# VHH binders against p49116: the designs that were tried, part 248

Target 1, 238 residues: p49116
Amino acid sequence: EGPLLSDTHVTFKLTMPSPMPEYLNVHYICESASRLLFLSMHWARSIPAFQALGQDCNTSLVRACWNELFTLGLAQCAQVMSLSTILAAIVNHLQNSIQEDKLSGDRIKQVMEHIWKLQEFCNSMAKLDIDGYEYAYLKAIVLFSPDHPGLTSTSQIEKFQEKAQMELQDYVQKTYSEDTYRLARILVRLPALRLMSSNITEELFFTGLIGNVSIDSIIPYILKMETAEYNGQITGAS

## First folded at step 13 (VHH)

Design y9 (framework vhh_enristomig)
Fold by ESMFold2-Fast, scan of step 13:
Structure y9 (fold): chain B 238 residues (1-238), chain A 119 residues (1-119)
Amino acid sequence: as target 1 above (238 residues)
Amino acid sequence: EVQLLESGGGEVQPGGSLRLSCAASGFTVSYNHISWYRQAPGKQREWVSTIYSGGRTNYAESVKGRFTISRDNAKNTLYLQMSSLRAEDTAVYYCATLSEYLRQFGDYWGQGTLVTVKP
């Protein structure tokens, strides 16, 4: 049988809205995040194994894991997004609000903890120098998670996850043969993704969406879009 | 100049309802996160609810299910619909636009509106 992922799945190029404004605003952040989300879902849709599961299963999988995929995308695209600048600005504002006692300390603490977890995750990935092949397989492992409640075809999903794990192992052992423990260091980063709240991710990155619309409600629409619509969203061409 | 003007406070009996308004000028409510806070006598200021620029809402546990935050984009006005009011809800209520992101404009607090729940 062929590989789970091809070289086309290694290419993950985010096109940013240009230019970044002098002071960050919600609409710029939301547009940037939306482009990354669309790129991530287009990436998932392009995997033959994913397509084989069928539309209902595809929707359920992406609803369950979009925050994990998005966070991996933030880490992978951190440089092109200037993510450290965005997060530092948010942290600085929140710390100033805490000092002045303007916001609920408990709420600010939750948001700050999320940002610190995100920064720590992105920093750990950068320090490990995770390459494009490794990111592609980590995203596949996350996508093909059989343990989310309400999923159908869990046996087939589990087999695709195992295939992703085996192909990642083969790649790392061949490419980084001198680093015996590299795979273990990479894999122990994944559990942290499930500790990050999707609600706080939506609050930080998608607050500029029109209306009271959740990512869960948008996912079926995005997954049913034609490829031309996906590309239009990524490039900003309508 | 950015201004926030709260109104709608008053005295109400336990179990009653009240609607607070916050009229914004000098900025667009729909483009910003805007929150309700309250401060009871002798206590620290407490966050009550937020409506985010994208329309999503959050509530403090103490008011969840009783209070509803909303906005009218055409009127550039924020609302807090309060129902099943209790003595513990007695406070001065403030609306505030506190940026969760660095913006050109800083934080702005309104003057507040007093809500008193008396038997």
Scores: ipSAE 0.000, ipTM 0.111, lowest interface PAE 16.6, mean pLDDT 79

Design y90 (framework vhh_enristomig)
Fold by ESMFold2-Fast, scan of step 13:
Structure y90 (fold): chain B 238 residues (1-238), chain A 119 residues (1-119)
Amino acid sequence: as target 1 above (238 residues)
Amino acid sequence: EVQLLESGGGEVQPGGSLRLSCAASGFTVSSNHISWYRQAPGKQREWVSTIYSGGRTNYAESVKGRFTISRDNAKNTLYLQMSSLRAEDTAVYYCARLSEYLRQFGDYWGQGTLVTVKP
């Protein structure tokens, strides 16, 4: 059979809103994050194996793993996003909120801990110098996770995950033949994704979303969008 | 209690102008970032403009040069001055004060005001 992913699935190009604002702008952060989320979901929807699982399974998988996909996307696109600058602006805003006694200190500490975990993850991936092929297969491994509660097609999902793992192994062994333990170092980074709260990711990156809507609630709508609508979102075109 | 109430919508011909108002209560417009959004029939809601607490403004590319966001601190009211209106500007317009993180103070939306651009 053919490979799980083609070269088209390795291409992952985020177009940022321009220019970057001078000070913290929740709408700029939300627009940037939304573009990345839509790019990530369009990427998933383009995989033939994903399409083969059917709409209900597709929705359940993305609902379960969107935060993991999004976080991998943040790490992959950290430089183009100037993610360190965005996180610094958020930290500055949270510190100002403490000083002005506007927000709960306990809640701010919880959010600061999440930012620290996110920074650690992105730094780990940068230190490993993860390439585009590796990111594509890590996203596929995360997407085809058979162990989320409520899934009904778990054997089929597991087969696709195993195919992703096998193709990643083949790629790494061929491309980084001198580094025997590279695959192991990459794979041990994945469990950290499940320790990051999707609720806090929404607070940090999607607070500018319309009408208190949750990412979970919009996923079925996004997955049904026409290609032109997806392209509009990933470029920020109205 | 935080409330936002839009007004000023209506029917206008292409090339015409309208001024939308958003009366705020329960918070001070000069101390907050406040935005205009719109939703056209069959389309998802889109951001139009924001005025920041510091007074800076930002606009969606489709409305730059045609729309102007402003506020009256004494009246605690937000405005959107719309000029050179086009058929594609037809939408329900909402003002919003969105939580800037943590959502503990909630997101606040007005009920919306309809703008229809018809020849």
Scores: ipSAE 0.008, ipTM 0.156, lowest interface PAE 9.1, mean pLDDT 84

Design y91 (framework vhh_enristomig)
Fold by ESMFold2-Fast, scan of step 13:
Structure y91 (fold): chain B 238 residues (1-238), chain A 119 residues (1-119)
Amino acid sequence: as target 1 above (238 residues)
Amino acid sequence: EVQLLESGGGEVQPGGSLRLSCAASGFTVSSNHISWYRQAPGKQREWVSTIYSGGRTNYAESVKGRFTISRDNAKNTLYLQMSSLRAEDTAVYYCAKLSEYLRQFGDYWGQGTLVTVKP
């Protein structure tokens, strides 16, 4: 019927913690990442089609795709986050801190490969000059993924994904009419998101998370937060 | 808030034993990688032992067979049982929750507890 996304869903503004400290630390990285995660989940819960699927389906979808949404958010907010500076600092510390233990070295190599894949993804999106409308629809495409195990209402989810794809196509063809292959270049970037390990993302960006809680475990609580409570989290008030 | 609080240090004669404790708050010891480090006078801080979330343990070659790392899940406390102590084991011992990948960004350290091995 109506469009899947409205102009309000294009607005995606990350408010960073107070100016970046002289020395990067786990608190600053985790606080910045948490704000982006909360912003991403608030964005998803504001979509009428998402709300229509019901709480159980909403929780299952976000648990399955939060890492893809988060990575798209990192790419979209790379400048405001100074993401390249954060990643360069992490790489420098990993290289200077490698120990003799082979198993630890293998794990560090996996993290380095993840960072390189993340940098390449963000660089490809920047080179394509992906705009706010394109990011909104790409996030919708990964959110409404019907192929995750254990999902119910997969036909409805697929319908919403196809609607997101069609609306993205219409937008790109009208806005970038001179670039015949732009949509294809954008869509071939999406499979790379599934190469981003969620456990490595948690280690890199959420190591300061309170208690022994996984992102999977907190998702239902974040999705049910009231607007005032959500605003407190993204501004660091509580 | 993650906090680590060491205790159990003191003076002991060569060949003696001591048990160090590390009381953890803000996280669960059974689900995290937690290490003991030590720093002797005039030396760099050195790794001593780690207990991994899965229960696997690892030790520095200098302490292997003499030290045992363990945890009490009910008390949320990490232990280092030290036996056959030598003069070269004299150091301030630190409990640390370290990120395996981001040591400098994920590190939480206790205040340390002094162990002195003297005849």
Scores: ipSAE 0.000, ipTM 0.155, lowest interface PAE 12.0, mean pLDDT 83

Design y92 (framework vhh_enristomig)
Fold by ESMFold2-Fast, scan of step 13:
Structure y92 (fold): chain B 238 residues (1-238), chain A 119 residues (1-119)
Amino acid sequence: as target 1 above (238 residues)
Amino acid sequence: EVQLLESGGGEVQPGGSLRLSCAASGFTVSSNHISWYRQAPGKQREWVSTIYSGGRTNYAESVKGRFTISRDNAKNTLYLQMSSLRAEDTAVYYCAALSEYLRQFGDYWGQGTLVTVKP
């Protein structure tokens, strides 16, 4: 019955670890990425429709789409994160690894292609000047995706995705009334998110996680965290 | 949570064959680069073979034509079919998914399985 998303769901503010180190390292990148991931999961948890699907479905959905949500978050927060600086440091490291013959050329090529896809995605979103409402609805569309293998309650998930699509259409038509094809330009960006490997994203941004844990394994724990714990993670409070 | 569990090692005579298995949990074998490494007593760990996410395969020169790497996506399991085994193939064989990035290496290694080629 009400709108799928409220104005509170448009607010998406990342607080970066401070200070930024002189030399970027795995731990700083991981801390920054972890804050964005936690913010993204807290955002998803705050949606009443998401809560209504139940804990098991919530876990399955986030496990299936965390990479898409994370990548949208990277694009939305690219300036706050100095994402271009982070990616440049990674590229420099990979180029040095080629020279030192530490990594296979095929592995480096795959990772470089992922970085180029990420850069192109973020640049396309910046060029389109995607606003906070549009990001919120794009995140909702990828969150409520009924077509991931192994999902249950797919009909209800599909209804929420359709609601997200309808509300995005209504918003864009009212806010950008002179740009008849804006919605189409925005929506054709989404398939690129599924071509990006979650394993390469994990390697690039989450290598610094202690205890050799995977994102897949920590998702249930993050989703069970209290609001105060989420706020502690995104603000860096102890 | 990522676990790699090797099996299939044992004793074999020169010229014999063995098939090693690596059961993966916590990640998908079809979407990752996964390698076999081996370590003989008193030697450095050496790369043996890799199957890439796209299905391409590479082999160390010493095993080329004798070993075949493959995967079963439904079972989430990696295999190494070894034929024409030689005494110098005696080693502990490890399955590995390596994260090699920035200035640090993230390692997902199995516990290893011993292959002994006895004369």
Scores: ipSAE 0.008, ipTM 0.149, lowest interface PAE 9.0, mean pLDDT 83

Design y93 (framework vhh_enristomig)
Fold by ESMFold2-Fast, scan of step 13:
Structure y93 (fold): chain B 238 residues (1-238), chain A 119 residues (1-119)
Amino acid sequence: as target 1 above (238 residues)
Amino acid sequence: EVQLLESGGGEVQPGGSLRLSCAASGFTVSSNHISWYRQAPGKQREWVSTIYSGGRTNYAESVKGRFTISRDNAKNTLYLQMSSLRAEDTAVYYCASLSEYLRQFGDYWGQGTLVTVKP
């Protein structure tokens, strides 16, 4: 049994649609988010331990954790995406929408609270200066969560999660040997991901491209895509 | 594919009137929410008015009773009739299709048309 993750699993490079429009719109935001989602699912699919669990288990795991993986990806790729600019544009649009439709006030407040939680998470990760290896293991810990309802092979999933935790610990102790409390500071950030609403993430980032189709319904198809199809979605190749 | 093209801007005296037009292509004005926004120099973009797909209209407090939003379905064109214009109405006016993060998809902006109210 070798390591859970190899050096290839550390590489996580998002290619943005170009050029960035002068005025941000839902279509640009959704294309950018879709590329990140496809990159995240391709990353998960490339892990031998993940493939060994079988297609049904793979689908169930990703359906349960896609929002956590996506949010970690947003934090990791925040600079490449100009995420702060995207979130500012969404906030401005929501404030204008309050003037146009008073009936949406409660829902807009819920969405604004989600945006503030997302900003807080991304800021905490940036302050900790999380590196590519640390992100890869945090994504693996989230992916191999044995505690989601309806999962089969929970003992095997738990073993993979424990392996991810052990390998992260070894990496942090070796690389950041003078920072005794770094691992603890990183791990206490993870529970916040489960407080993020997947429904609100879909409304903010996937409205323009996915249409009336939910992320939950497309996950099985994305996981079955050929490598060329994944590359096309990530790079925006026609 | 979707294009919005504003026209009708210009210079006008205080108390004057102007009618702005927004010609839409790749987009049906009668089936969608569509709005007017404006941006004065050094200020943030401000919502002015919306006509909803069902025909209902709404206005910013600063323009109520002075501005009227309408559409011509045959010409696929949106209008903003502006009356009793004030110096504070000086801005670039933009036509936009609303994004609804709760329900609707996409937003589109025109390039803008300048309205200058000079004493």
Scores: ipSAE 0.013, ipTM 0.176, lowest interface PAE 8.0, mean pLDDT 83

Design y94 (framework vhh_enristomig)
Fold by ESMFold2-Fast, scan of step 13:
Structure y94 (fold): chain B 238 residues (1-238), chain A 119 residues (1-119)
Amino acid sequence: as target 1 above (238 residues)
Amino acid sequence: EVQLLESGGGEVQPGGSLRLSCAASGFTVSSNHISWYRQAPGKQREWVSTIYSGGRTNYAESVKGRFTISRDNAKNTLYLQMSSLRAEDTAVYYCAVLSEYLRQFGDYWGQGTLVTVKP
């Protein structure tokens, strides 16, 4: 049995919509976020262990963890996305929106707290200078989470998660041998991902989706896409 | 170290114009994203405009078409040209370096310059 991830799984390159608009809008943010979501789903599909779980199990797994994968992708691609600029525009919209009548004060507070948590997470990852191998293994650890309700094959999922953790440990110890506590600093960042609401992520980044569809409803469609159809989505060529 | 110094504020009648300046030291304005913010009496601080390192500009919806952000690289100075001023534009105006992360906004702020629009 070989490694869980190969060098091909380290490559994670987001192509942004072009040109960038003079004024940020919900459609540009949504297209950018959709490309990242599609890239994240394609990354998961490329893992042999993920395919080995079978279609029903792997779909349920992604439905449970897409927000964690997406958030790790935001942190990894923060510079390419100009994420700080996107978040500043969202904050400004929330603070000055005449459409506040559509949102309760409690909801606005929840959204602002989510943005703060997201900024804190991305900042912590940047300060740690997380590399491509580390991001790949962190994504694998959250992908192969056996503790989501309703999952089948939980023993096999747990085995893949343990394998991801072991391979991350081996990588960090060999690559960053001078930094004894690096792995611990990285791993203590992960619990924060589960405190961030997938519903709020959806409202912040996917408000521009056509037909008011939920991310949960489109995940099975994305996972079943043919390669050509997928490429059309990530390049905007269709 | 990094310093930002605003000037050009004052009292103006509705429909009038003012040009604000922000003199920067300790960093290069052309290499950074720099923003204007304002804080009206009894209100939260509000983003007004940003000029990005590449020269692109962005504006809050409330000021779009009335305000223009610019910079003079030789003078290392940021400007905000304000026209068609309204009573609701009354605020202390601040310049700030746009951080990579929202939590770091306000790492470098000026002391502010007061703009009063009164009939």
Scores: ipSAE 0.000, ipTM 0.094, lowest interface PAE 18.7, mean pLDDT 81

Design y95 (framework vhh_enristomig)
Fold by ESMFold2-Fast, scan of step 13:
Structure y95 (fold): chain B 238 residues (1-238), chain A 119 residues (1-119)
Amino acid sequence: as target 1 above (238 residues)
Amino acid sequence: EVQLLESGGGEVQPGGSLRLSCAASGFTVSSNHISWYRQAPGKQREWVSTIYSGGRTNYAESVKGRFTISRDNAKNTLYLQMSSLRAEDTAVYYCAGLSEYLRQFGDYWGQGTLVTVKP
């Protein structure tokens, strides 16, 4: 049996909409987020082990973990996205909304707490200087989670998760041999991903594009896109 | 794709009444916050009224007691009932679908409908 991931699965390049607008707007933020989401799903569907589980299992896995994959992608692509600038602009808008509509304070508080959790997660990953191989394996560990309700083939999913964990361990021990506890420091960051609300992620990053349709409901269509259609989405050409 | 289409603007005499409509497509009125804004000639765009997803309403001090915001969820349409109109209410009125978090970044706007209060 070969490796779970190849060098092609380490490459994760986000192409931002161009040109960047003079002022940040909802369309630019949502288009950037959509490109990252599509890149993340295309990444998952390219894994042979993932393909081998079959369409129904693939859909169930991604529905369960898209928010975790997306958040890892935000952390990995934070510099390319200028994520700190986007989040600062959203925070500024929320402060203005408090002044205008004081009675929406409870919703604003929930969103602010989500933004702070997201910033904390991204900062922790940056401080650890997580590399492309480590991100690829962390995404694989999240993707091959056997503990989501309604999954079939849970034994095979668990084996793929264990394989991802073993390959990450081998990589870290070989590459960062001087840092005995690096793997432990990386792995303890993962539980925080499950505390992030997918509903708040949708509101912050996908408000301008989804309408009445949730990310959960479009996942099967994205996973079945032909390569040309996928490329059109990430370049904004289609 | 989200579209907001305003209608109902026109000429009215001081003290008169007018009802504006905003028909939404690709955007659900009942599950989102929706506002009316206006822009008078030579002035900045100003907020007029909001109806929240839960049905709560809020109004600018200048229109409180004279304007009423409402919606018809079945028709997916927002309304602004204006009464006791004054010359200073003359403006282009805009419907704005709001994300509470991204409103200032050019959220969903309609093309506007002109209201002229003539003496």
Scores: ipSAE 0.005, ipTM 0.157, lowest interface PAE 10.8, mean pLDDT 82

Design y96 (framework vhh_enristomig)
Fold by ESMFold2-Fast, scan of step 13:
Structure y96 (fold): chain B 238 residues (1-238), chain A 119 residues (1-119)
Amino acid sequence: as target 1 above (238 residues)
Amino acid sequence: EVQLLESGGGEVQPGGSLRLSCAASGFTVSSNHISWYRQAPGKQREWVSTIYSGGRTNYAESVKGRFTISRDNAKNTLYLQMSSLRAEDTAVYYCATMSEYLRQFGDYWGQGTLVTVKP
């Protein structure tokens, strides 16, 4: 019976393609997003509690929550990714296109709302100055969500989620003892992650994937990668 | 200037097939995401399918297994092959793209082509 997460699970270091191009392109965005996705899945795979649930459960959990993990990763790595620049360019271009083309429709509205929600989420996390331990536990709370349809072992998943919540509480109360409401302010941000469409996230960030590849289809592959193969993917090295 | 011209619509019996075309000018279909949408009488526009610049495709649940999106890069044209057509597929079909290949979420709409599945 040890802690759910160790100090190794707090370390979350994204290595970006460098330099960022003057004009955004699908390949740069897709490579950057893929590196973050791979890093997020490798992080989850390294948790002993996650491994204990078994391969089938692991795949089902990540398929259900990859968008929430990815979004938390975007917030955590926002400065490294220059995410605000990427999102601002997307918003500016979309608004100009709507004005020029006189377009309105449900899909455009959904995409605009998604980007605004994502910006609001990342800004709120930045304003709260969420630290590495807090991010690690928030990711664990999201990962060990027992309420997704089709999951088995939901009792065990719920116990791991409760353990994550308890360890986050202990950390925050000890580290930020002067801020009685900090934990509440952090936790009320999590429901917003469920409002973000995984399909829109996939279209915005993973559009450069070749060969009719969906995130759902690559998740089992990423989770089964050998360490050397995984490192090659996230660094772009051979 | 980006222009999209849909064609290939018409009347068909239930269970029939049609192929819709979308001829593009002012951008390259192989480098861009392009989507099909439809609007039935009295309904809001519904997303049908997208082909992404990298060749990946997505479909609405209502059309999976019946519709196939494809492109001809040499002709700079997008296609929607529709099979096993139902009365519920009756709609004006639109081709749509964003102003750049990263922004393909229906920010430009063509004139549409009418598909009528007879009862």
Scores: ipSAE 0.000, ipTM 0.113, lowest interface PAE 16.0, mean pLDDT 79

Design y97 (framework vhh_enristomig)
Fold by ESMFold2-Fast, scan of step 13:
Structure y97 (fold): chain B 238 residues (1-238), chain A 119 residues (1-119)
Amino acid sequence: as target 1 above (238 residues)
Amino acid sequence: EVQLLESGGGEVQPGGSLRLSCAASGFTVSSNHISWYRQAPGKQREWVSTIYSGGRTNYAESVKGRFTISRDNAKNTLYLQMSSLRAEDTAVYYCATVSEYLRQFGDYWGQGTLVTVKP
């Protein structure tokens, strides 16, 4: 067996909708987030180990971890997305809604706490200066999580996760040889991803989805898409 | 409590104009964000325009240059001036306190006013 990831799996390039509107709106945020989600799922599909698990297992894994993959993608693409600007606009709206009694205080509190957790995660990744190879392996560790309920082939999934961990360790030890504790600092960031609500992520970033389509319902569709159809979704048609 | 009441809908021919009104009670329109949404039969509600508490405005691409959102502070009323109307503008128009980027968090909607554009 060769390496889990190749150099092609390190490339993660998000193309943003253009132009950015003067005022951020649900449609622009949703389009941007959808492109990131599509890119993340296409990335997963391209991994030979992922394909080897079979369609049913692939669907179950992505349904279980899409929020973790998406959040890692937000952190990795934060500058390209102007994520801080998007989150600041959402926070400003929520704070004005509290002041004006427009929304339930309990609901606003839950959403604000989620945004603060997201900002803290993205800031911690930026401070660590996580590189493209490290992001690719962190995504692989998250993707090949054997501990989600209802999974089949858990021993094979665990084997792939361990392979991702070993390859990350080898990369960090070689590339950042002077920083003995870098790997530990990176890995302790991962548990925070499990504390973020996928329902709140969906409401914040995917409110503008056409129809009554949920992320759960589109995952099998995205995973079955032909490469040309997928590319049309993330880059736009000519 | 907060109440929103729309009026001004009706039938108009293509290229015509209508002005919709939304009378608000229980909150002040001049200090709040307030939006227009529309829903055609069998379709989802679509955001049309928002006026923010600071007076800035935003519009859906399909209505830019044709629709104008405004408010009258003395009457506590929101308006939507619609011009160059098209068959595609046929919908029930709703006034809502929900903004365009978090529409599911809004609690207050009006009952709607029907706009029909017929040749």
Scores: ipSAE 0.000, ipTM 0.139, lowest interface PAE 12.6, mean pLDDT 82

Design y98 (framework vhh_enristomig)
Fold by ESMFold2-Fast, scan of step 13:
Structure y98 (fold): chain B 238 residues (1-238), chain A 119 residues (1-119)
Amino acid sequence: as target 1 above (238 residues)
Amino acid sequence: EVQLLESGGGEVQPGGSLRLSCAASGFTVSSNHISWYRQAPGKQREWVSTIYSGGRTNYAESVKGRFTISRDNAKNTLYLQMSSLRAEDTAVYYCATYSEYLRQFGDYWGQGTLVTVKP
């Protein structure tokens, strides 16, 4: 029937907290990351196909793919977040931790490797100049992944993923008709998202456990959050 | 809630000495890792020294041989004894408890104490 995504699903506007402090702190990084995570989940729940799968399936899908959605969001919003500055500050603190002998060399290696993979991914997306429509469909392909363990309704999920892939193909062929290999170059970037550890992402951007609560445990609550409640947390309107 | 309160800062001449204190509440200094950091004007905060829960100490290369970190378990207080002070040591000095992993930004910092080495 109708398209999987509408123009409303292409809009993805991150509102950053007050100006970046002169010296980065956990509060600024976590608030920025939380806003992006909330925006990503709000985006997903607005998709009619996603709603049609039902609450239990919705929760399972987002639990399985939140790190991939978040990483795509980081790439899409890298400039507005000054992501390179945040990552540089984290690397500096990690190097200081080596001098202080606070962390094991193995842990430091894992975190540095994760940061390198994230930088490489964001750089590749920037080089390809991925537009808002392309990001929306890449997020949809990631969201409607039927291959995660424990999922129900896998046939319907696969159908929605295929629909996202076909609509992305149609968009790219119409908009970038002169570049016959653009779609292939975009799609080969997606497997890299699954190489990034959700545990390391949580530690870097969400202080490990948010108030001693994991991201996995808060996902059902965020998905049930009303639009007004979500907007209140993001804008703090008076 | 963990709280840290620094004191002892002031003005000294090059070659002088100063002792900073950090009074801890909400945790036991002998059971935790505690560090000194400093923030010079226009610079990012830099690590200066750490005393680990087991009593081992570590120092930044720039302060080795000049600074000594210690604790008084009875007073639940951390100290930084600074000697042979240089103009480059001018900074606000902060006490911070160990933050596991990369969560060192803003975790359990004190208000800081200013040390000025007069040119």
Scores: ipSAE 0.000, ipTM 0.171, lowest interface PAE 12.9, mean pLDDT 81

